# VH-VL binders against q0atu2, part 242

Target 1, 119 residues: q0atu2
Amino acid sequence: MLDKKARIRTSREYRNVFEKGKRLSGRFLIIYYVENALDNNRFGFITNKKIGMAVIRNRIKRQLRAIVREYQGQVKNKHDIVLVARAGIGKSSFEGMEKDYIAIMKKAGLFARNANKID
Key: E = the ipSAE of ESMFold2; O = the ipSAE of OpenDDE; V2 = 0.75 times the mean of E and O plus 0.25 times the DockQ between their complexes.

## First folded at step 11 (VH-VL)

Design y83 (framework fv_dusigitumab)
Fold by ESMFold2-Fast, scan of step 11:
Structure y83 (fold): chain C 119 residues (1-119), chain A 122 residues (1-122), chain B 111 residues (1-111)
Amino acid sequence: as target 1 above (119 residues)
Amino acid sequence: QVQLVQSGAEVKKPGASVKVSCKASGYTFTSYDINWVRQATGQGLEWMGWMNPDSGDTGYAQKFQGRVTMTRNTSISTAYMELSSLRSEDTAVYYCARDLGYDSGEFYFDYWGQGTTVTVSS
Amino acid sequence: QSVLTQPPSVSAAPGQKVTISCSGSSSNIGHNYVSWYQQLPGTAPKLLIYDNNKRPSGIPDRFSGSKSGTSATLGITGLQTGDEADYYCGTWDSSLSAGYVFGGGTKLTVL
């Protein structure tokens, strides 16, 4: 699980990422990301009603948090990153979401040069 | 059968712009990124950037940032690469290529266009 | 400067084996999968190996790949005259200008 300080929790914090951040889309995910003035990374997660019922949205959020936690050591420090699930994510496998996350983060230049667990 | 078919050869003067097209067929165009790679005569391959045909997102090599624009028209499954402020050093064969590596969270180009020769001369 | 280093040329006789090296750093080969591309004279490159050691459909098992640390190797056994080509390694680079990088290319001559 992600630590409290590694989570974006307030509407104001989400708004800052959306307004000032860059955007990049994958097949199942969109990320918004901006450098922060903290000593750590923070992650936010958004699943909207187009994905499906609350049970499905909650499962997707849990799976995305697990993926982010697994790869957190590879992410370049001092970023706020919001993951927005696209409508089709409900039909993806866990592995499919994981691969999409890795590809997007690499394209965004957010994975560290000496990152572990890239294999 | 997957095919990428590129537009024909171009001859341009220094300072002009060139726009190369790449028409995809045999697969769902929006499912895989299109990358652009160039090669000067007798030289190696040089990556220029990637374009996501679903979102329109792009990423460019720093060397080309500010001069290159990669776009697409999904209704005709066609990708475009426009290079501006042309110099003699831009004389090369330009390739589009499909990135199948997305399926594994990596990058690799499984199908390539035939190439478009761009000659920049005064 | 090229980020990935390959020997400029390699040669062997028909039926023999050759290896082509590709040397990088932790920001590229060290943390990402490597692909190999074959380019016959006057043609577009063709994917030969992906994910370090996997072959696309239609690529004979005479072609193999491997990766160790920050280096990758392409192996070709049972060398044929039709294998004369330029060979390029390629991978993602996570450094300053994150993007795809190619090796400088190796010209294979079958003598």
Scores: ipSAE 0.534, ipTM 0.865, lowest interface PAE 2.2, mean pLDDT 89

Design y84 (framework fv_dusigitumab)
Fold by ESMFold2-Fast, scan of step 11:
Structure y84 (fold): chain C 119 residues (1-119), chain A 122 residues (1-122), chain B 111 residues (1-111)
Amino acid sequence: as target 1 above (119 residues)
Amino acid sequence: QVQLVQSGAEVKKPGASVKVSCKASGYTFTSYDINWVRQATGQGLEWMGWMNPDSGDTGYAQKFQGRVTMTRNTSISTAYMELSSLRSEDTAVYYCARDLGYDSGEFYFDYWGQGTTVTVSS
Amino acid sequence: QSVLTQPPSVSAAPGQKVTISCSGSSSNIGWNYVSWYQQLPGTAPKLLIYDNNKRPSGIPDRFSGSKSGTSATLGITGLQTGDEADYYCGTWDSSLSAGYVFGGGTKLTVL
């Protein structure tokens, strides 16, 4: 589970990322991202009705949160990042979503292995 | 049969710009990124950037930011790389290449164009 | 300078094994998968190895790849004269403005 500090929760916070952030599209995901004034990263998740019914959207959202949590230690500090699921994501596997996430985060310059404190 | 076919050789003066094209065939153009790589005579490969033909998103190597623009025309399955403010050190062969790496969350170039020689002479 | 280090040249006799090293850091080879490209004189590069050790269709099994820590190795067994070429490793670099990087290249000569 992502900590509450690591979640984008309010409409104003989501609007800020959409209005001021950069956008990058993957196969199943779109990310919007902007540097924040905090010492931590925050993540938001959007699954629209075009993906499918609530049970499918909730599964996708849960899986995306799990993926983000697994890789949060590799994400450069001080970013607000919103993941928007594309319509086709419902046909993807967990592994497919994970690989798409890794690819777009690398392209965005948001992964930084050297910044990861191992000790 | 996947093919990337590039435009012909160019000779330019310092300060000019050059636009190289790369026409894709044999696959769905919008499904894979196009990357641009250059190579000066007798030198190694140098990555310039990637372009997503579906979204139009781009990412450029720091060295070329401000001078390079990568675009596409999906109706003719063609990618473009424009390099401005040319200098003698931009004399190189420029390649486009298809990126198949999404399936592994990585990047690698499985098909390459034949190359376009750009000569910048005073 | 290239951020990935390769020897400038290697040589071996026909039928022998040669290895080409590629050394990087935690932000590139240590974090990402490595690919290898072969460039015959006057031609575009050709993908030899992807995902550290996988071969595309049409690449003979005498070409192999491996990765350990921040270094990768290309192995060629049963060396043939047609293998004379420049060989490049490549990977994503996560720290340098997020981009793809190549090694400096290794010229293979069959003696």
Scores: ipSAE 0.571, ipTM 0.870, lowest interface PAE 1.9, mean pLDDT 89

Design y85 (framework fv_dusigitumab; at its last fold request DockQ between E and O 0.73; V2 from the best seeds 0.82)
Fold by ESMFold2-Fast, scan of step 11:
Structure y85 (fold): chain C 119 residues (1-119), chain A 122 residues (1-122), chain B 111 residues (1-111)
Amino acid sequence: as target 1 above (119 residues)
Amino acid sequence: QVQLVQSGAEVKKPGASVKVSCKASGYTFTSYDINWVRQATGQGLEWMGWMNPDSGDTGYAQKFQGRVTMTRNTSISTAYMELSSLRSEDTAVYYCARDLGYDSGEFYFDYWGQGTTVTVSS
Amino acid sequence: QSVLTQPPSVSAAPGQKVTISCSGSSSNIGSDYVSWYQQLPGTAPKLLIYDNNKRPSGIPDRFSGSKSGTSATLGITGLQTGDEADYYCGTWDSSLSAGYVFGGGTKLTVL
């Protein structure tokens, strides 16, 4: 589980990431990211109604939080990062979402993968 | 089958810009990133950047930041790489390459264009 | 300079075995998968190995790859004259500038 300290929770904090951050798109995910003035990373998660019903959106949120938690030690410190699920994510596998996350985080310059993590 | 076909050779003067094209066929153009790699005569391969043909997002090697622009036209499945403020050191063969590694959260280039020779001389 | 170090050349006779090394650091080979590319004279590079040790369809099993720590190795057994080429390792580098990096290349001469 992600610690409360590692979560973006307020609408003001989300707006800051969207307005000042950079944006990168993957197949299933979009990330918005900006450096923060804190000593830690914070993550936010957005699942839109276009993905499907609440039960599907809640499953996707749980899976994304699990992926972020798994790889949090490989993310460069002092960033606020918001993951936005794209409409097609509901049809992806857990592994597909994980690989998409790894690829976009690497492209953003935020991430260094451990070779054994995607086995 | 999968092919990447690049535009023909260019000769440019220092200070000019060059725009190389790379036309993809045999697969869904928007599904895989296009990377650009150059090779000066007798030298090794040098990565320039990646371009996502679906979103238009790009990432450039620090050395080329501010001089390179990578774009695409999805209607004709074509990627472009424009390099400005050309110097004699930019004389090289420029390749486009498809990144299949995205399927694995990795980066590796399974199909390459034939290369475009760019000569910069006065 | 190249971030990944390869010997500039290697040579052997037909039928022999050669290995080509590729040395990096924790921010590249130590943290990501390695690929190998073959470039025959006058041609574009061709993917030979990906994911440290996997071969694309059509690449014979006399080509192999391995990785240990911050170094990778390409092995070629049963050397043929048609193997005379430049060989490049490549991987993602997560350091300051984040991006793909290639080794300096190794010229294989079949004597």
Scores: ipSAE 0.601, ipTM 0.881, lowest interface PAE 1.8, mean pLDDT 90
Fold by ESMFold2, fold request of step 13:
Parts: structure tokens; sequence; C-alpha cells
Structure y85 (fold): chain C 119 residues (1-119), chain A 122 residues (1-122), chain B 111 residues (1-111)
């Protein structure tokens, strides 16, 4: 999992990102992001009931956290980033969510260095 | 079969605006982003930006920030690029191209429109 | 000129082999996949190589790609006069003005 300090934890922190941040939509995800005043990045994750039952929503959150952990070293410093699952994400594979995440993070300009695995 | 068909050639005066259209067929228009790329005569390719037809989100190359607007009409599967405050250096062929970023996590342009010549002269 | 550097021209005889280089940096080629585009005279660019070394359907295997560090290479064997074209590398650049970048282009002449 993400380190405790790399998580958005309070409703005030989430509200700041939604109110002050930029928004980009992918196929399965929407990201909201804003610069923070910390030394580190923080990530938040939102799924709503339209996605499915709680077991499905919890699985999706766990998968998104794993994806974020995989690429967190490439993310530009000092950002709060909230991933919002879109209603259709339940039909996606893990790989589909991963590719979507990579695409929207690149288009948002949030990678300091893209670290795609290249042979 | 995937096809991108662009509007016809345009001749404009400096200071005017131009709006180029790109009609998509053979795939679900809202599933893939449209990028715009231009090429001045005898020059290389210059990326201008991307547009997500589903959300309407855009990202523009810094050179064109404030002068370019990329839009779409999903009911007719058509993307648009509008460039304002035209100058002679904007004389170029303008291409739309489809990117597969959301499927692959990598950006490349698998299908291209035929190009639209825009000439800016007094 | 361009963020990615290519030689302005290359040439070889029909039936021979040629390579076209593309040099970038850690913010583009060094950290992302490279694609190659062929532009025949008077036509739109066409995707030739993606993911560094993969060919889309309809591209013959005499076209190949590779990448090492911050450089990429397009290889063409069995040259034909119909291969005379401009060739562009392209990739995502993650620097401060994140976006797609092309090389300056290489004119291939088959003599």
Amino acid sequence: as target 1 above (119 residues)
Amino acid sequence: QVQLVQSGAEVKKPGASVKVSCKASGYTFTSYDINWVRQATGQGLEWMGWMNPDSGDTGYAQKFQGRVTMTRNTSISTAYMELSSLRSEDTAVYYCARDLGYDSGEFYFDYWGQGTTVTVSS
Amino acid sequence: QSVLTQPPSVSAAPGQKVTISCSGSSSNIGSDYVSWYQQLPGTAPKLLIYDNNKRPSGIPDRFSGSKSGTSATLGITGLQTGDEADYYCGTWDSSLSAGYVFGGGTKLTVL
C-alpha cells in the first residue's frame, strides 16, 4: 500500500482538491489534482454506489491503490491527486485501469519521467 | 474501416481565425482522443494538442496556448480545431490524428486525416 | 529546431539496408515508447512502428524498430524505390510542457 503520509485523509483535504484542482477524464477514471504545500504527493480514491456493490467497489479501490503505488515514483512532487472511478470501471480489467491511469497522468503532465517498461 | 475526413482548404488574412473539421467513421468516436498536428511547407511535423471527444477535455502545446481551441460535436462524430490571430507562419497543412492512449498507456497516431491546407496571406 | 534529433537525410541503393536514428533525452525517449511515421510525397503521415519495435497490421517485417537509452533506430531492409519518403520518430515528452514531440524528419533517397 501507499505510505500513510501519501494518503489524502480528511474531508477538508478532499474538498480542497475538488474545489481548487484541475480535472481530467479518462475512459474509466477521472483525476482531480492540485499542487500542495508539502514535500510529498498524496493520493485519494473515490468510488460511488453506481459502480456496484461494496465488495466490487472495495476491489476496485484496492486495484487502483496498487496501480498508484506502482507508478508513484514517477509522479511530480507536491501534488494532491484524487482518483474518481467512473461508473463503467467495473467492466475494466486491471490492465485496462492501469493503461487508463498512465494515459491521464501523462496528459495531465503529472509524470516527472515516464517509466514505462521498455525492452 | 477507420477514416478521418477533413474539411477543405482555407485562405485567410492575417489576424483572422480558421476552423478545420475532422469527421470520424468506422469506430466509436468518443472512445479515442483526436490530436492535431501541422506541417508548414517543407518542414517537419508539429504537435498542437489533444482533445477527448467524450469529456471535451483538451491539452495544448505551449506554443498554441491562448490561440487554439479544440472542440467536437459527438452527434456527427466530428472534431474541430480553431486557430485565431493567424499570421503567415501559420500557413501549413493541418492534420487530425487518432491516438490510442487510453488502450495502451502510450501515445501514437494510428489513423490520420488527409490534411487541410491553410494559407495565410495578405 | 526539434526536441528529437534525426539526420536530415540518408540514402542507399535498392535492395540494401538503411537505419535512421532518433536521439532524445530522459524526459522522452529515455522514459517512454517511440513510434515511427512514414510520409510518402504528397500524403499524410502513416504509422510505421509503435511501442519501439511493433508493426501495425499491413506493415511488412522489413521495417523494424529498436530503442537503447535515449536513442531509437528505424531499420529498413530490402529497400524499394517506393520507400522514398520522410520518416519521423515521435514520443511523449514529460518535461514541464508535457506533450507529444516529433523528430525533425529524415528524407530517405533510394538511388
Scores: ipSAE 0.794, ipTM 0.911, lowest interface PAE 1.0, mean pLDDT 91
Fold by OpenDDE, fold request of step 13:
Structure y85 (fold): chain C 119 residues (1-119), chain A 122 residues (1-122), chain B 111 residues (1-111)
Amino acid sequence: as target 1 above (119 residues)
Amino acid sequence: QVQLVQSGAEVKKPGASVKVSCKASGYTFTSYDINWVRQATGQGLEWMGWMNPDSGDTGYAQKFQGRVTMTRNTSISTAYMELSSLRSEDTAVYYCARDLGYDSGEFYFDYWGQGTTVTVSS
Amino acid sequence: QSVLTQPPSVSAAPGQKVTISCSGSSSNIGSDYVSWYQQLPGTAPKLLIYDNNKRPSGIPDRFSGSKSGTSATLGITGLQTGDEADYYCGTWDSSLSAGYVFGGGTKLTVL
């Protein structure tokens, strides 16, 4: 599980990301990202009812957190990043989600420069 | 089978704009990004940018920022690349290419259009 | 000019082995997988190698790829006349502007 300091937790924090951040869509994910004034990154996760039942949404959320945690060290610092799960994500594999995350984060330029690829 | 078919050759004057089309078939158009790559005569490949056909999101190489516009018409599975303020240096063959980034997390192009020659001359 | 550096040309006789190098930096080859493309004269590029060393369907095992550090290498064994083409390496770059980058290309001549 992500540390508390690495999580977007308040509605205000989410709102700030949505209002001031940039948006990019992948196959299964949409990310909103904006620079923060902190020394660390914070991640938020949104799974809406379009994905499926609560059990599914919670599963997806856990999987996304796992992915984010895995690659956290490669993400440029000082960013608030919200991951929004798209409707089709429920039918995707964990690997599919991971690849989508990697792709979208690369396109966003959020992976740290000169960072070694771990996969 | 996957195919990318591009529009025909273009001849333009400096300062004009050119819009090249790329019609995709044989796969779900909205599931893969389309990239544009150009190649000047006798020169190497130059990446221009990517476009997500589903969302319309784009990412352009810095060199072309402000001058290139990548769009799509999903109803006809067609991607477009428009380059404005054309210069003689823009004379090149322009390719569209399918990106497998979402499948693998790695960006590379497995299918290419046949290319569109754009000539810019006064 | 190109972010990735390739030798401008290589040549060998049929049946021989050739290698084409691709040199980058920690922000590209050092951080991402390398792909190779073959471009026959007058044709569009064709994917030859992806993920450093994987071959797409239809690509013979005479073609191989490897990566070490910030450099990649394309190997071609049993060189055939039909292999005469331009070869480009490419990868994702995460430097100032995230995007794909190509090498300058290598002209392979079969003697």
Scores: ipSAE 0.916, ipTM 0.957, lowest interface PAE 0.5, mean pLDDT 95
ESMFold2, look of step 12: ipSAE 0.753; ipTM 0.904
ESMFold2 (binder alone), look of step 12: mean pLDDT 92; pTM 0.951
OpenDDE, look of step 12: ipSAE 0.907; ipTM 0.954
ESMFold2, fold request of step 13: ipSAE 0.713, 0.747; ipTM 0.893, 0.898
ESMFold2 (binder alone), fold request of step 13: mean pLDDT 93, 93, 92; pTM 0.951, 0.951, 0.952
OpenDDE, fold request of step 13: ipSAE 0.916, 0.916; ipTM 0.957, 0.956

Design y86 (framework fv_dusigitumab)
Fold by ESMFold2-Fast, scan of step 11:
Structure y86 (fold): chain C 119 residues (1-119), chain A 122 residues (1-122), chain B 111 residues (1-111)
Amino acid sequence: as target 1 above (119 residues)
Amino acid sequence: QVQLVQSGAEVKKPGASVKVSCKASGYTFTSYDINWVRQATGQGLEWMGWMNPDSGDTGYAQKFQGRVTMTRNTSISTAYMELSSLRSEDTAVYYCARDLGYDSGEFYFDYWGQGTTVTVSS
Amino acid sequence: QSVLTQPPSVSAAPGQKVTISCSGSSSNIGSHYVSWYQQLPGTAPKLLIYDNNKRPSGIPDRFSGSKSGTSATLGITGLQTGDEADYYCGTWDSSLSAGYVFGGGTKLTVL
């Protein structure tokens, strides 16, 4: 799990990212991202009802947090980043979600390399 | 069989715009990004940008920001690259290419269109 | 100028081996996987190597890739006249917001 300082928690902070940030879509993920005035990164996670039942949505959210935490050291500092799970992510493997995350973060210019998984 | 087929050669005057098409077949069009790369006569390859055919999201090389637009029409599996405010320096062969690297979280182009020659002259 | 540096030309005889270097920095080759592309005269580029050292289906094992630090190398053994082409390395550059970069290209002549 991510430290509380590394998480976007308030509706106002989410709204700021959506309204002022850039948007990129992958196969299973959409990211919204904007530079912040802090000295660290913050991440938010959104899973909507189109993905499936609460059990599935909660599993996806936990897996995305694990992926983000794993690759946290590769992300350029001073960004607020919101991950939105797309319909169809429930059919993806963990590896599929991980590869999608790496691909979109690289395209956003936020991610240095295809980092090895540490488990 | 994966194939990318591009539109024919174009001759344009300085200041005009050109729109090159790239029709994909043999795979699910929305599953892989399309990149655009150009090559001036006797010069090397120059990357212009990528376009996600599912979402329409794009990323452009800084040099082309403000005068390139990359779009798609998913109903006909076709990608487009439009370059405006053409200069003589834009005379080049323009290629579309599929980004298979998305599957591995990397960037590499496994299939390329045949190229479209764009000549900018008076 | 190209961000990735390649020698402009290399030459070798049929049956010999040749290496083509590609030099970058920590923001590109040092942080990302490298691909190599072959361009025969008058044709579109063709993928030769991806992920530093992997070959697509249909590419002979005479072609190999490697990476060390901020440099990559394409190796070609058992040279054939049909290998005469321009060769380009390519990779992502993290110093750019959205940036794939190619080397300047190397013209291989088989004498």
Scores: ipSAE 0.008, ipTM 0.633, lowest interface PAE 10.0, mean pLDDT 86

Design y87 (framework fv_dusigitumab)
Fold by ESMFold2-Fast, scan of step 11:
Structure y87 (fold): chain C 119 residues (1-119), chain A 122 residues (1-122), chain B 111 residues (1-111)
Amino acid sequence: as target 1 above (119 residues)
Amino acid sequence: QVQLVQSGAEVKKPGASVKVSCKASGYTFTSYDINWVRQATGQGLEWMGWMNPDSGDTGYAQKFQGRVTMTRNTSISTAYMELSSLRSEDTAVYYCARDLGYDSGEFYFDYWGQGTTVTVSS
Amino acid sequence: QSVLTQPPSVSAAPGQKVTISCSGSSSNIGSYYVSWYQQLPGTAPKLLIYDNNKRPSGIPDRFSGSKSGTSATLGITGLQTGDEADYYCGTWDSSLSAGYVFGGGTKLTVL
């Protein structure tokens, strides 16, 4: 689980990332990201109804949080990052979501390394 | 059978722009990124950028930012790379390449176009 | 200057083995998987190795790859005249301007 300070929690904070941030699309994910004025990264997660029923959306959201948590040490500091699940994500495996996350973070210039998962 | 077929050779004057095409077949065009790589005569490979054919998103190497534009037309499964403000140093063979590494979270180019020679001369 | 360093040339006789090194840093090879590309004279590059040590279908097991720390190695055994080519390593680089980087290339001559 991500620490409280590593989460984007308010609609205002989400809106800031969507309005001022850059956007990058992967196969299963869209990421919005902007540099922040804090000492740390913050992550937000959006799973919309196009994905499927609540049980599917909740599973995907948990899996995305687990992926982000696992790789948070590899992400360049001082960014607010929102992950938006695309409609097709429900057909992906956990591994497929993980690989998509790694690929888009690299493309965004946000991923420092992926050879070893660290703390 | 995956194929990437590029447009023919171009000869341009300094200051002009060139637009190279890359027509994909044998797979779902929108499922894999197209990268552009160039090679000056007698020199090594130089990565220029990636283009996501589904979204239209792009990422360019620092050296080419401001001069390169990568686009696509999904209805004809064709990627384009336009390089402006051409200099003699831009004389090279330009390749498009499919990035299959997305499936593994990596970057690697499994199929390449045949190359397009661009000559910039007075 | 290439950010990934390869020897400019290597040579050996038919039937022998060669290794081609590719040296980088923590922001590239030290963090990401390495691929190798073969470019025969007058042709487009061809993927030879991906994910450090995996071969695409159709690539014979005479070709192998490995990675240790910030360096990668391409091994070729049972050299054939048809192996004369330029060989390039490639990987992602996460330094200041993130992107894909190639080594400077190694010309293999089969004497």
Scores: ipSAE 0.211, ipTM 0.795, lowest interface PAE 4.4, mean pLDDT 88

Design y88 (framework fv_dusigitumab)
Fold by ESMFold2-Fast, scan of step 11:
Structure y88 (fold): chain C 119 residues (1-119), chain A 122 residues (1-122), chain B 111 residues (1-111)
Amino acid sequence: as target 1 above (119 residues)
Amino acid sequence: QVQLVQSGAEVKKPGASVKVSCKASGYTFTSYDINWVRQATGQGLEWMGWMNPDSGDTGYAQKFQGRVTMTRNTSISTAYMELSSLRSEDTAVYYCARDLGYDSGEFYFDYWGQGTTVTVSS
Amino acid sequence: QSVLTQPPSVSAAPGQKVTISCSGSSSNIGSQYVSWYQQLPGTAPKLLIYDNNKRPSGIPDRFSGSKSGTSATLGITGLQTGDEADYYCGTWDSSLSAGYVFGGGTKLTVL
């Protein structure tokens, strides 16, 4: 359950992350990320039509939100992070997406703690 | 069987560059990161960086930032590590290693190349 | 310079038990999984333990790992002369300059 303040909502906010951010690619995900001037992290999600039909895109988006929510306590504060699903994500399992997310967040230096769901 | 085969020994003068290769076989090259680790004679292991063979993304240890470049050629399943502005302190065995930990969201090196000796002297 | 701290050497007799410690901080061992690598003289390192306490195929159960707080331990029971090697712990460091870090290494001598 990502609350309203933890979401990137406007096109302008997404553009800021893409233009000023760093980029890291995983197997199924690309992240764009920048430090923000807020007290909290904000997440955005992009699933384009090249991934597949609406049913597949909606499932992926739902699963990515669940993954981000599960690990949000481990993310270093004050970042805007956009997750872009790659074309191959539709063939991934939930665990595959989760492991990809953990790996890229660690490489980005964005995880403050162990990514094994330790509170 | 998974193998990482590295290029042969190099002797360089101070100020030169060296480019070490690491040819992977026995698995899908683009599925796992390649890391580079060096070891000076009689010294410990020193991590240099990681390279994603699918994307080409890299992350380098602070000490090597600005001097190291890690690349790959996916058509021949080969990773490269180039170190520039060589000094005598860069004399070491350089290893490539596969990161299997990506599958678990962790980092650990399950297969290593045999090592490439780089000697920097006048 | 802030590598994981290991004793520089350890020694024991054949058939005995030995433990090798690896001490770090909250940004590495305290929050990440630990691996152990064995380096026989003149060879590349070999993965002995991953995920704190798991063995790859082919590694005998004489080798074990554990982790408590900011420290990890490699245990070797039934020590054999073929176990003479350098042993390194390694883990991810989640500090500002995120990357992989190794311990300074421990030389095991079987007397």
Scores: ipSAE 0.388, ipTM 0.838, lowest interface PAE 3.2, mean pLDDT 89

Design y89 (framework fv_dusigitumab)
Fold by ESMFold2-Fast, scan of step 11:
Structure y89 (fold): chain C 119 residues (1-119), chain A 122 residues (1-122), chain B 111 residues (1-111)
Amino acid sequence: as target 1 above (119 residues)
Amino acid sequence: QVQLVQSGAEVKKPGASVKVSCKASGYTFTSYDINWVRQATGQGLEWMGWMNPDSGDTGYAQKFQGRVTMTRNTSISTAYMELSSLRSEDTAVYYCARDLGYDSGEFYFDYWGQGTTVTVSS
Amino acid sequence: QSVLTQPPSVSAAPGQKVTISCSGSSSNIGSNFVSWYQQLPGTAPKLLIYDNNKRPSGIPDRFSGSKSGTSATLGITGLQTGDEADYYCGTWDSSLSAGYVFGGGTKLTVL
């Protein structure tokens, strides 16, 4: 579980990221990201009905939060980042989602330190 | 068998643009990024950028930002790299390469095209 | 010139061992896996090592890789004349203008 201050909570805050942010797609994830005026990073999570039933969507959302929490120390500070799960994510492994997240964050220039846990 | 086949040699005058193609076969084209790398005669490898064939997303080396455009046509499994405002210093062999590193959350190029020689001369 | 530093050349006799170093910083080698590419004269580069120390299928175990801190090393044992080539290290650079970077290359001559 992420701390409250590390979460994007309001519709207005999500809208800001979608409208003003940059977008980058991976295999299982899309990220939208923008610099914020805060002293910390905030993360949002979107799982749409294309993924599957609510039980599946909620499981994916919990797994993505766990991944984000694990790597939050490697994310460059002062960003709002929204992770949007793609339709195919329900068939991915936890490790597959984790590797997709790492690759996307590196491409976005958002990782400041070693982000690969498998070494 | 995975194969990347590039277009033939080009001779251009300064100020022109060149567009190099890279046709992929033997794998699902949209599953792996295509990167472009160039090499001037007797010089080292220089990374130019990556292109995601599924999304069309790109990332370019700062040196080429504003002059390079990387695109694809998924219906024919072909990647393109267009370099504009050519100078004599752009004379090089241009390679496309598949990035398999995505499977490990990293970046590495497991298959390369044969290269396309671009000569910029007046 | 290059972000990653390699010696410009190395040489040895057939059957000997050589090592090629690649030195970077915390934003590249220190934070990411390293790959090595072999370029035979007149050909495209070929992946030789990935993920610091792994070999693609078809690469003999005479080739090895390692990484310590901000440096990586390519080792070649039982040197053969067919190993004459340019060798490049490569990795992701996580600093400003994030992207892939190559070493300057090392020309290996088998005497």
Scores: ipSAE 0.511, ipTM 0.869, lowest interface PAE 2.3, mean pLDDT 89

